# Ledger of designs, part 18: VH-VL binders against Uncharacterized protein At4g17700

Target 1, 164 residues: Uncharacterized protein At4g17700, of Arabidopsis thaliana (Mouse-ear cress) (o23610)
Amino acid sequence: MEEYEFLVRVREAGGFDIEHLMDTKPSSCVIGCREFDNNDDYNAHIVLFARMGIHKYNMIQGTNLQLSCVEKYNYRSPRVYSAFYITLIAKDPDACNSLVTFQTRVVEEGFNMTKLSCNIARPKPGPQENAALPRHSVDLEPVDVFYKGSLPEWPPEDAFNDNI
Key: E = the ipSAE of ESMFold2; O = the ipSAE of OpenDDE; V2 = 0.75 times the mean of E and O plus 0.25 times the DockQ between their complexes.

## First folded at step 5 (VH-VL; framework fv_lutikizumab)

Design n04 (from s50 with heavy chain Y59R E99D D101E, light chain L94W; at its last look DockQ between E and O 0.32; V2 from the best seeds 0.00; counts 0 for: pae E 6.0 > 2)
Fold by OpenDDE, look of step 5:
Formats: structure tokens, sequence, C-alpha cells
Structure n04 (fold): chain C 164 residues (1-164), chain A 118 residues (1-118), chain B 107 residues (1-107)
């Protein structure tokens, strides 16, 4: 299978649930999948990206979802960027702490997270299966102190208008 | 600053060949896929060819497949488009573009004009 | 091939106006859509990628939205330097295809 053909199939699958495609992954395709269990340590960057997605959604929708755990993530990492497809469980304090499966796509450009973008941040489409009880709470200990605080307000559309 | 400069355009008769070049600077050329995109006079944009960062993979639309060949010399930071069996419908401005790994084109050259006419 | 239908083909607006351009794909393209700006005699310029992400250095008055097959490009407050032809492009599948373009003029 050609690399782009595989990518098309990944896209058709929505990018998040692609485990069933991995056996046909070409060697040239830099795509990986990781599923977390109770014994796995979270990647600090993945936690940060998960929080970014939740924060974006909260700012847009006026919600207050809270990260409970990261269930899994996929990544595509070509030479110039890395895209992360993260599936997480969030708690909704406005809905009796109900759990919701959440999906976010975060792209990292450059070295040391010089540019981050998030174009997908939403509850998982489809029948909301009662999100399984959180396997384990997110441990923020590995996360840099700089990223442990509250995230800034999402800038409005006209925040960077040049009047000059 | 990323710069792409096309050259090699001109006027040719149908059935003839032409070779275009694109000189790249301001970035690590060998790390990026590249594409050619053309624009017929007064018309829109049409993707013409793709080449991976190391030249191992190439793609073409049916409109030029078998006639056009994309290649690159990473040691010279140069992209090429060999156009054979040219047709009047191939007339247009040809742009080289930096390809964001099978996605979008983030930088474009100014283009080089190609005219195929009897 | 995925067909991209862009509308309108041309429009005129006044400085400060909100401008909206639409692009419809013949099938779902999962936000793999870009918007380019091209001024006469110049190279196309990337403005929006992945349907809604603003390219670095692009003014915030430009934005993109949409999902599935329907996407929208918006200029919140039209400026004189925005006179150009705008193109949408899908990169969901080969071959990459563009909309026919929208020529934007200022009255």
Amino acid sequence: as target 1 above (164 residues)
Amino acid sequence: EVQLVESGGGVVQPGRSLRLSCSASGFTFSDYAMSWVRQAPGKGLEWVAYISYDGSNTRYPDSVKGRFTISRDNSKNTLFLQMDSLRPEDTGVYFCARDWEYEYFDYWGQGTPVTVSS
Amino acid sequence: DIQMTQSPSSLSASVGDRVTITCRASQGIYDYLTWYQQTPGKAPKLLIYDASNLQTGVPSRFSGSGSGTDYTFTISSLQPEDIATYYCQQYYNWPYTFGQGTKLQIT
C-alpha cells in the first residue's frame, strides 16, 4: 500500500479510531497509535494538548469540561510537523459530573512547540456510550510548571487586527 | 525568508518539449515535498505534479500523466518539471509550491509562463 | 475526482464590509480545505488551512469555518489591500482540486 492511500483511509476513518488499519500501514508512513491503561504514564505533551482542546471547546461553547483522563491518541509525524488525534474522557460539572468522550486534533509545528494549532475539539460524534469510568486521573506531575496553570482566554477573532 | 523562483517558460509548438526549473531558498529544501500548480489564462488553479522530499514518490493528475515528469536535485535546491508532448491546453502560468506533506501549499513562486501554440 | 464549487464567482463590496465566500465539495473532505489569496500577477498566498486555521502572519480579519461538504471563508472588515481572487482547495484525496475562484472588488 502506498503511503497516501493509507493516509486517505485514515482520514476516512476520521483519524481517531484507526487501530484496525495499522496492520496495513506502510513502513514509510510515520503514524502511530497508543492506548493508555491504568499502568501507563501519560506523555506530558499529550496532556497539554488534551487540555488545549478542552479549553478551546469551553471557550467557544461556554462549558466547563474538565480533563479526566486520556484514553488514547494517534499521531502523524512527518518531518516538519506532528499531528495528534487525542481521545479523552472529560467531566461535565454542569451535568452532575457526567463523563463525555472527547476528541481533539492538535498540530505541533517546529521544535519545542513553537506553534500549536487545534482544529478539532468536540465531544465524540455518535451515540454517547456511557464513557467508561475513568481508568486513572491525569497526573500533572510530569508536566512543566509553565503549563500547569490556567490557560489564557481564547483570543477573539479581531484580537490581532493591525490598525497600522 | 522562503523563496521560490520559477524559470524555463516560453513559447513552443504543440508536440514539443519544455523543461521548467524552480530554485528554492530560505529553507531546508530536502525536508519538504514540492508540487507544481498551473493556471490557464483567466482561469483557476490546477495541480500538476507532486514529488516527495527525497524524490521517491511522485503523483500526477490524469491530464498530464505520461507527458509530464517532476524531479528534484536536493543538492542544488532545485525542482524540475519536464513537459513532453505539449498541447495548447497546457498553456498557462506554472507555479512551484512547497507542499506541506501531502496537504496544503504554504509557499508559492511567482510563476513562469508557458505558451503552446501553432 | 472531488469537485469544488465556489460561490460567488465575483462580488463587490465596500471597505469595512463583511465578505463571505462559500465552497462546497462533492463529498465530505473532513476539513482538509485551504483558502488562498491571489492578487493579479502575483503568487497565490496561503490564508487558511485545515478549514479554520489562520496561517502565520495573516491578518485576523480573515477566517474560515465549515464542516463536511460546506465551508465558508470570511473577511470581517474588508480592506483595500484585500482586492484579489480567492480560491478554496481540498487536499483530502488525489487529485488535489481547487474551486473556480472568487474575484473580489471594492466599490
Scores: ipSAE 0.506, ipTM 0.829, lowest interface PAE 1.1, mean pLDDT 89
Fold by ESMFold2, look of step 5:
Structure n04 (fold): chain C 164 residues (1-164), chain A 118 residues (1-118), chain B 107 residues (1-107)
Amino acid sequence: as target 1 above (164 residues)
Amino acid sequence: EVQLVESGGGVVQPGRSLRLSCSASGFTFSDYAMSWVRQAPGKGLEWVAYISYDGSNTRYPDSVKGRFTISRDNSKNTLFLQMDSLRPEDTGVYFCARDWEYEYFDYWGQGTPVTVSS
Amino acid sequence: DIQMTQSPSSLSASVGDRVTITCRASQGIYDYLTWYQQTPGKAPKLLIYDASNLQTGVPSRFSGSGSGTDYTFTISSLQPEDIATYYCQQYYNWPYTFGQGTKLQIT
């Protein structure tokens, strides 16, 4: 399968749930997947990117979701940018600490976080009835909220630490 | 600041050739894919060629495939479009554009006019 | 090829008006859509990518929305400098294709 045909399939799947496609990935295609288990440490920037998505959603929707964990991400890293499709679990303190499976897409241009943008930040579409909870947690219905328009790009946050 | 400057357009007869150039500055040219897009007089836009950052992959729509050749010289920060066997329907303004590798065009040049007429 | 159809082909509006332009794709394009502005005698300028994301430096009066086959571009309060032709473009699949354009004039 050629790279452009594979990319079309990834785009059709929405970018977040592509594990079923990876057996067909051409070797020329710079796409990877990472899934986290209980013992994995997160990559340095993935927690920041997950929090960017949550912050954007909270700002627009007036919510106070908090990052609980990152379940997985997929990425594409051509020469001039990296795009991250992150699936995470958020907690809503204002809804009895209910858990929400949440999706965010973050693009990093110019490496070292010179320019970051977040263009998807939403609860995962569809039913959340199988979301993982602690054994003694209250089973709450998750809130589904779709992204509703253009949002401001986050300013870069790494400029202060260049030590010039 | 990103700048793209096209040149090499002109008036030619059908069946002849032209070579367009696009000079790039204000960014690392060799990191970016590039495209050519044309606009016929009073008409909309049509993509006509794509080239990857290192020149290893090129793409064309059927309307120009086999007649147009996109190329680049990364040492000179220059993109080219060789247009052979020109037809009157190739008439238009030709823009070079910075391409987000199979996606959209974030910066465009000013365009160079091409007229193919007897 | 994926055909992109814009409506209307032209329109006139007054300063301060809300302006809406639509773009319909011949098949689903999964939000892989841009909007460009082309002022007379100038190159196109990217305004919106991924259907709804504003390019850096684009005024907030511009917005995009839609899904599937139906996409909308809106200017919330028209300004005199917005006189242009506006184009949508899909990048879901080869070849990239553009709408035929919408010419916007100020009354």
Scores: ipSAE 0.049, ipTM 0.624, lowest interface PAE 6.0, mean pLDDT 81
ESMFold2 (binder alone), look of step 5: mean pLDDT 93; pTM 0.935

Design n05 (from s48 with heavy chain E99D D101E, light chain L94W; at its last look DockQ between E and O 0.32; V2 from the best seeds 0.00; counts 0 for: pae E 5.3 > 2)
Fold by ESMFold2, look of step 5:
Structure n05 (fold): chain C 164 residues (1-164), chain A 118 residues (1-118), chain B 107 residues (1-107)
Amino acid sequence: as target 1 above (164 residues)
Amino acid sequence: EVQLVESGGGVVQPGRSLRLSCSASGFTFSDYAMSWVRQAPGKGLEWVAYISYDGSNTYYPDSVKGRFTISRDNSKNTLFLQMDSLRPEDTGVYFCARDWEYEYFDYWGQGTPVTVSS
Amino acid sequence: DIQMTQSPSSLSASVGDRVTITCRASQSISYYLTWYQQTPGKAPKLLIYDASNLQTGVPSRFSGSGSGTDYTFTISSLQPEDIATYYCQQYYNWPYTFGQGTKLQIT
């Protein structure tokens, strides 16, 4: 399969849930998946990116979600940027510490990691499996959020500790 | 500053060929994919060719597939478009563009005009 | 191919006005959309990528939003240097396709 065709399939799936596509990934395509279990340590940058997404959502929506854990992420790393599709569990203190599955997309641009941006930060669409209280049957439409502009630049040394 | 300079455009008859060049400077050319995009007179933009950073992958829309060939020389920071079997509908300004690998074009040249007419 | 349709095709506004241009895709493109500015006789310039991210060095009066098939480009306070034709472009599926353009003029 051509690399561009695989990327289209990833985009059609939304980028976050692509495990079913990985058996067909061409060798030329730099896309990877990482799932975390209870024994895994997070690398420092994925926690930073997860919190960045939550922070932007909280700022836009007036919420107070807190990071509980990272479930998985997918990344695409062409030569001049990396894009991370992160699925995480957030805790909502304002809803009796209920758990929310949450999605965020963070892009790290340029060599030496001079720019970060986040353009997706939302509760995962559909049923929330990890909620402390059962959800009602009332429809809860997914919210997609956009933010204006880029985040402050990160120093490359602080952003580049490779503990993966 | 990123600069892209196209050349090689001109007036040709239908069925003839032209070879466009694009000279790149102000960035590491071999790190970036490149594309050609054209604009017919008084009309919008149409993507016509893509090449990966190392030249190993090339793509074309159906409108030019089999007639146009994109290539690059990374040692000379130069992108090329060989246009064969030209048709009147290929008339337009041809832009060289820096491609974010199957996504969007962050820097464009000023364009070179191509006219295909009897 | 994904067809991109811009509205309006032409627009006149005064300095200081809020200007809105829309782009509609023939199918969902999931935020894989850019906006370009092309001043007369010049090359296009990238303003916004991934639907809402401003390119480095682009003034904050420019913004983008939208989802699915419907996307919006906004200039919050029109300046004289903003006279141009504006194009959207999708990269959700091959081939890349552009909107037909919106010509913006100042009254």
Scores: ipSAE 0.125, ipTM 0.668, lowest interface PAE 5.3, mean pLDDT 82
Fold by OpenDDE, look of step 5:
Structure n05 (fold): chain C 164 residues (1-164), chain A 118 residues (1-118), chain B 107 residues (1-107)
Amino acid sequence: as target 1 above (164 residues)
Amino acid sequence: EVQLVESGGGVVQPGRSLRLSCSASGFTFSDYAMSWVRQAPGKGLEWVAYISYDGSNTYYPDSVKGRFTISRDNSKNTLFLQMDSLRPEDTGVYFCARDWEYEYFDYWGQGTPVTVSS
Amino acid sequence: DIQMTQSPSSLSASVGDRVTITCRASQSISYYLTWYQQTPGKAPKLLIYDASNLQTGVPSRFSGSGSGTDYTFTISSLQPEDIATYYCQQYYNWPYTFGQGTKLQIT
């Protein structure tokens, strides 16, 4: 299979649930999948990206979802950027602490997170299966202290309009 | 600053060949995929060819497949488009574009004009 | 091939006006859509990628939205330097295809 053909299939699958495609992944295609179970080996950057997605959603929707755990993520990492497709479990304190499966796509450009973008941040579409009880709480210890604080407010679309 | 400069355009008769070049600067050329996109006079844009960062993969639309060949010399920061068996419908401005890994084109050259006519 | 239908083909508006351009795909392309600006005799310029992400250095008056088959490009307050032809492009599947373009003029 050619690299582009594989990418098209990944896109057709929605980008998040692609485990079933990995056996046909071309060697040239830099895509990986990782699922978290009860291990405390969360990638600090993945946790940060997960929080970014939740924060964006909260700011837009007026919700207060909280990150409970990261279930899985896959990534595409060509030479110039990395895209992360993260599936996480969030808790909704406004809905009796109900759990919701959440999806977010975060793109990292440059070295050391020079540019981050998030174009997908939403509850997983479809019948919300009762999100399994979080198997593992998110440990923020590996996360740099700089990113442990409150996230800034998401800027409005017109925040940087030139008045000139 | 990223710069792409096309050259090699001109007027040729149908059935003839032409080779276009694109000189890249302001970035690590070997880290990026590249594409050619053309624009017929007064018309829209049409993707013509793709080449991966190391030249290992190339793709073409059916309109030019078998006639056009994209290549690159990373040591010279140069992209090429060999156009054979040219047709009048190949007439247009040909743009060199930096390709964001099978996604979008974030930088474009000014283009080089190609005219195929009897 | 995925056909991209862009509307309108041409548009005239006044400085300060809100301008809206639409792009419709013949099938769902998720969010894999870009918007380009091309001024006469110049290279196309990337404005929006992934349907709604603003390219670095692009003024905030430009924005994009949409999903599935329907997408919208918006200029919140038209400026004189915005006179150009705008193109949408899908990169969901080969071959990548463009809309026919929208020529924007200022009255």
Scores: ipSAE 0.419, ipTM 0.802, lowest interface PAE 1.6, mean pLDDT 89
ESMFold2 (binder alone), look of step 5: mean pLDDT 93; pTM 0.932

## First folded at step 6 (VH-VL; framework fv_lutikizumab)

Design p01 (from s50 with heavy chain Y104W; at its last look DockQ between E and O 0.24; V2 from the best seeds 0.00; counts 0 for: pae E 3.9 > 2)
Fold by ESMFold2, look of step 6:
Structure p01 (fold): chain C 164 residues (1-164), chain A 118 residues (1-118), chain B 107 residues (1-107)
Amino acid sequence: as target 1 above (164 residues)
Amino acid sequence: EVQLVESGGGVVQPGRSLRLSCSASGFTFSDYAMSWVRQAPGKGLEWVAYISYDGSNTYYPDSVKGRFTISRDNSKNTLFLQMDSLRPEDTGVYFCAREWDYEWFDYWGQGTPVTVSS
Amino acid sequence: DIQMTQSPSSLSASVGDRVTITCRASQGIYDYLTWYQQTPGKAPKLLIYDASNLQTGVPSRFSGSGSGTDYTFTISSLQPEDIATYYCQQYYNLPYTFGQGTKLQIT
């Protein structure tokens, strides 16, 4: 299948749960998946990106979610940027330390220049994903609709130091 | 720093051919997908061709498919648009644009005018 | 093809005014939407990508919002250099399609 057609399927699935699509991925697509168990070492930048998503959500919603672990991430890296779709577990101290499955999308621009943006940060929504949906005039919004009504200013560069 | 400079526009009769060039500088050209976008006089924008970073994938809208051919020479940092069987409705300014690979156009050239007139 | 409809087609406003332009897609596009500025006689310039993300070097008075089929572009305090035509564009699927444009004039 052509590369753009595969990307449409990934986009319809929301980018976070794409394992079922990988058997149809064209070899020209630079898309990968990584899953973690409880004893895996995380790459330091994935932890940073996960914390960025939680921080953005906490700023907007006035919450205090804390990173517990990273379950998986998917990425697309078409040579000049990387987009990371991270599924993580957050702990909510204000709800008796209950666990929340949480999703965040972080984009790293430039091969040798790290500029980060976070454009999805939310508790995982209910089952609305359908990778087989035909493209049609029906309005389907499987991802991130809760947070599109309010856009915070992005924090300063030093907000992502090890002390965050 | 990024510069895109189109050339090769002009006045041509319907049914004839024209070849546009876009010279790229200030970035690693072979890392980027590229597109051509046109704008008819006093009108909006219309995408007309896409090419992947290595030239292996090309796409066109139905309005130009079979008549236009996008190509690139990464050794010369040059993008091309071969326009065959030109029609009066192909008249407009043609921009080359740098892509974030099937996403947005982050840099555009100045445009080169094309007029197709009987 | 996904049709993009902008409103209004033209507007006039004073320096300092808040300006709002809307863009509607004929189907859901999952926030795969950009906003461009085209000053007279020049090429378009990217302002907003992914519906709400500000491109590097773009003044903070520009913003984008919306979801599904309905998207909004806002200039919080209009400046004289903002005279331009503004276009939305979807990149959810090929062919890429643009709104018809909104011509902004200052009175």
Scores: ipSAE 0.311, ipTM 0.702, lowest interface PAE 3.9, mean pLDDT 83
Fold by OpenDDE, look of step 6:
Structure p01 (fold): chain C 164 residues (1-164), chain A 118 residues (1-118), chain B 107 residues (1-107)
Amino acid sequence: as target 1 above (164 residues)
Amino acid sequence: EVQLVESGGGVVQPGRSLRLSCSASGFTFSDYAMSWVRQAPGKGLEWVAYISYDGSNTYYPDSVKGRFTISRDNSKNTLFLQMDSLRPEDTGVYFCAREWDYEWFDYWGQGTPVTVSS
Amino acid sequence: DIQMTQSPSSLSASVGDRVTITCRASQGIYDYLTWYQQTPGKAPKLLIYDASNLQTGVPSRFSGSGSGTDYTFTISSLQPEDIATYYCQQYYNLPYTFGQGTKLQIT
């Protein structure tokens, strides 16, 4: 399979559930899947990105979802950027602490979080399967102190636009 | 500042060859995929060729496949388009464009004109 | 190949007007769509990517929306410097394909 053909398949799958494609992945494709079984495997950046997605959603929808755990994430990391497709479980305190499967796409440009963008932040589409009780809660200990608190207000969409 | 400067355009007869160059500056050239896009006189845009950051992958539309060859010299920050067996329908302005890895074209050169006529 | 049908081919409006251009794909392209601006004699300029994301440095009067096969480009308040031809482009699949373009003029 050609590199671009594989990419199209990934796109058709939405980027979040692509595990079934990985056996046909060309070597040139920098695409990977990670599943978390233990909290010890959490990357601090992934947790931050997960929180970023939830925060964006909360700001837009007026909700108060809380990150419970990260189930998995996929990534595409060409040289110029890294895109993360994160599937997480969120708790809704406004709905009797019900659990919801949540999806977010975060793109990191540059090194060390030079630029972050989030273009997908939503509950997973489809029948809301009763999200299984998370096996493990997110451990925030590995996260930098600056990122353990409340996230800043989401910038307006035109914050960096030229309004001349 | 990102800059792309095309050169090598000119007037040629059908069946002849021409080689275009694109000089890149203001960014790490070797990190980016590049494409050529052309525009016939008074017409729209047509993608012509793709090359990955290291040249390992190239793609062409059927309209130019087998006739055009995209290549790059990362040590010289230069993109090339070798055009063989040129046809009148190949006439147009040829742009080099920086590509966001199979995504959008974020920077374009000013273009170099190519005219194929008998 | 994915065909991109752009409409209208030409448009004339007054300064301050709201302008809308549409682009329809022959199949779903999952928001893998860009909008470019090309002023006469100049190179195309990226305005919007991923259907609705405004490129850095682009004025906020420009916006994009849509999903599936149908997408729209909007200028909320037309300015004199917006005289150009606008193109949509899908990058969901190869070959990359562009709309026919919309030539925008100011009355």
Scores: ipSAE 0.833, ipTM 0.943, lowest interface PAE 0.6, mean pLDDT 92
ESMFold2 (binder alone), look of step 6: mean pLDDT 93; pTM 0.934

Design p02 (from s50 with heavy chain E103W; at its last look DockQ between E and O 0.31; V2 from the best seeds 0.00; counts 0 for: pae E 4.7 > 2, grease 19.4 > 18.9)
Fold by ESMFold2, look of step 6:
Structure p02 (fold): chain C 164 residues (1-164), chain A 118 residues (1-118), chain B 107 residues (1-107)
Amino acid sequence: as target 1 above (164 residues)
Amino acid sequence: EVQLVESGGGVVQPGRSLRLSCSASGFTFSDYAMSWVRQAPGKGLEWVAYISYDGSNTYYPDSVKGRFTISRDNSKNTLFLQMDSLRPEDTGVYFCAREWDYWYFDYWGQGTPVTVSS
Amino acid sequence: DIQMTQSPSSLSASVGDRVTITCRASQGIYDYLTWYQQTPGKAPKLLIYDASNLQTGVPSRFSGSGSGTDYTFTISSLQPEDIATYYCQQYYNLPYTFGQGTKLQIT
């Protein structure tokens, strides 16, 4: 299949849950996937990007979610940018320390320059407890809060860099 | 200081050909995908060609497929649009645009006018 | 092909007014939408990408919102330099398609 056709399928899946597409990935398409378990060491960049997403959501929603672990991420790294679609587990102290599956997209932009933006930061749409066991997730509309990655009053980009 | 400068536009009769050029400066041209976008007089914008950073992928809408050919010379920082079998409906201003590999157009040239009329 | 329907086609407003322009896609585009500003005789300028993210250097009075098929562009307090035609464009799938434009004039 052509590269752009594969990318459309990734986009319609939302970018976070693409394992079912990876066998059809064209060789020209630079997409990778990483899954973690309790014994894995994270690379430093993924932890920072996960915290950026949580911090953005907390500021917008007035919440205090805390990073518990990173479940997986997908990344696309063509020549000029890297985009990371991170699925993580957050803890919500205001809901009896309940665990929330959370999604964030972080983009590193610029040729050899570090500019970071967070475009998606939200609880994962659909069922939280049984996300690994599909319960018609393909046809369910999410009840979770979804943010667009920015609001009229963005935190400055350098504020995220200070927290990263 | 990204700059994109189009040239090669003019007035031609239907059925003839033109070759447009876009000279790029202020960035590493070979790292970016490029597109041509046109605007008919008093009308909106229409995308007409895409080329990947290394030239390995090209795409066109049906309105120009088979008549237009996008190409690039990365050693000369130049993008081209070969326009064959021109029609009056191809009349417009042609913009060279830089893009993020099927993402968005972040920089545009000032455009070169093309008029196809008898 | 994904059709982009933009409204209104023209709009007249006063300095300081809140201006809203809408863009509807013929199918879901998953926030792969930009807004451009084009002043007469000039090239388009990117204002907003991913439906809601401001491009570097764009004033905060500009904003975008929406999801699915329905997207909006807002100028919170219109300024004289905002006289232009505004276009939405989807980049979800090829061919890239644009709205027909909204010509904004200041009274």
Scores: ipSAE 0.244, ipTM 0.690, lowest interface PAE 4.7, mean pLDDT 82
Fold by OpenDDE, look of step 6:
Structure p02 (fold): chain C 164 residues (1-164), chain A 118 residues (1-118), chain B 107 residues (1-107)
Amino acid sequence: as target 1 above (164 residues)
Amino acid sequence: EVQLVESGGGVVQPGRSLRLSCSASGFTFSDYAMSWVRQAPGKGLEWVAYISYDGSNTYYPDSVKGRFTISRDNSKNTLFLQMDSLRPEDTGVYFCAREWDYWYFDYWGQGTPVTVSS
Amino acid sequence: DIQMTQSPSSLSASVGDRVTITCRASQGIYDYLTWYQQTPGKAPKLLIYDASNLQTGVPSRFSGSGSGTDYTFTISSLQPEDIATYYCQQYYNLPYTFGQGTKLQIT
């Protein structure tokens, strides 16, 4: 399979549920899938990115979703950036702590989180399968103390645009 | 500042060959895929060729496949387009474009004109 | 190949007007769509990527929306410097394909 063909398939799947494609992945494609079974497996950066997605959504929609756990994430890491497709479970305190499957895409440019962008932040489309009670909650211990607090207000969409 | 500067355009007869160059600066050239896009006089844009960051993958539309060859010299920050068996319909301005990994073009050169006429 | 049908081919509007351009794909392209601006004698400039994301440095009066096969480009308040030809482009699959373009003029 050509690289572009594989990428098309990944796109058709939305980038989040691509586990079934991985057996046909060309060697040239730097794509991986990770599932979390234990809290010890959580990458601090992934947790931060998950929170970033939820925070963006909350700011835009006026909701107060809270990160419960990260189920899985996929990544694509070409030389210039890394894109993370994160599937997480969020709690909605405004809906009796109901669980919502949430998807977010975060792109990291440069090294050491020089530039982060979040272009997808939404509840998973489709029939909300009763999100199974998360088997485990997110452990924030691995996250740097600096990032354990409240995230800053999300910049307006036009914050860095020129009004010329 | 990202800069792309095309060169090598000119007037040639049908069946002849021409080689275009694109000089890149202001970014790490070897980290980015590149493409050529052309525009016939008074017409729209047409993708012509793609090359991956290391040159390991190249793609062409059917309109130029077998006639055009995209290549790059990362040590010289230069992109090339070898055009063989040129046809009148190949006439137009040829742009080199930096391709963001999502396959859209975030930076373009000014273009170099190519005219194929008898 | 995915065909991109852009409309209208030409448009004339006044300064301050809201301008809308549409692009229809022959099949679903999953928001893998860009909008470019090309001023006369210049190279195309990226304005919108992923259907609705504004490129850095682009004025906020530009926006994109849509899903599936139908996408829209909007200028909320037309400015004199917006005189250009605008193109949509899908990058869902190879070959990359562009709309026919919309030539925008100011009356």
Scores: ipSAE 0.561, ipTM 0.839, lowest interface PAE 1.0, mean pLDDT 90
ESMFold2 (binder alone), look of step 6: mean pLDDT 93; pTM 0.937

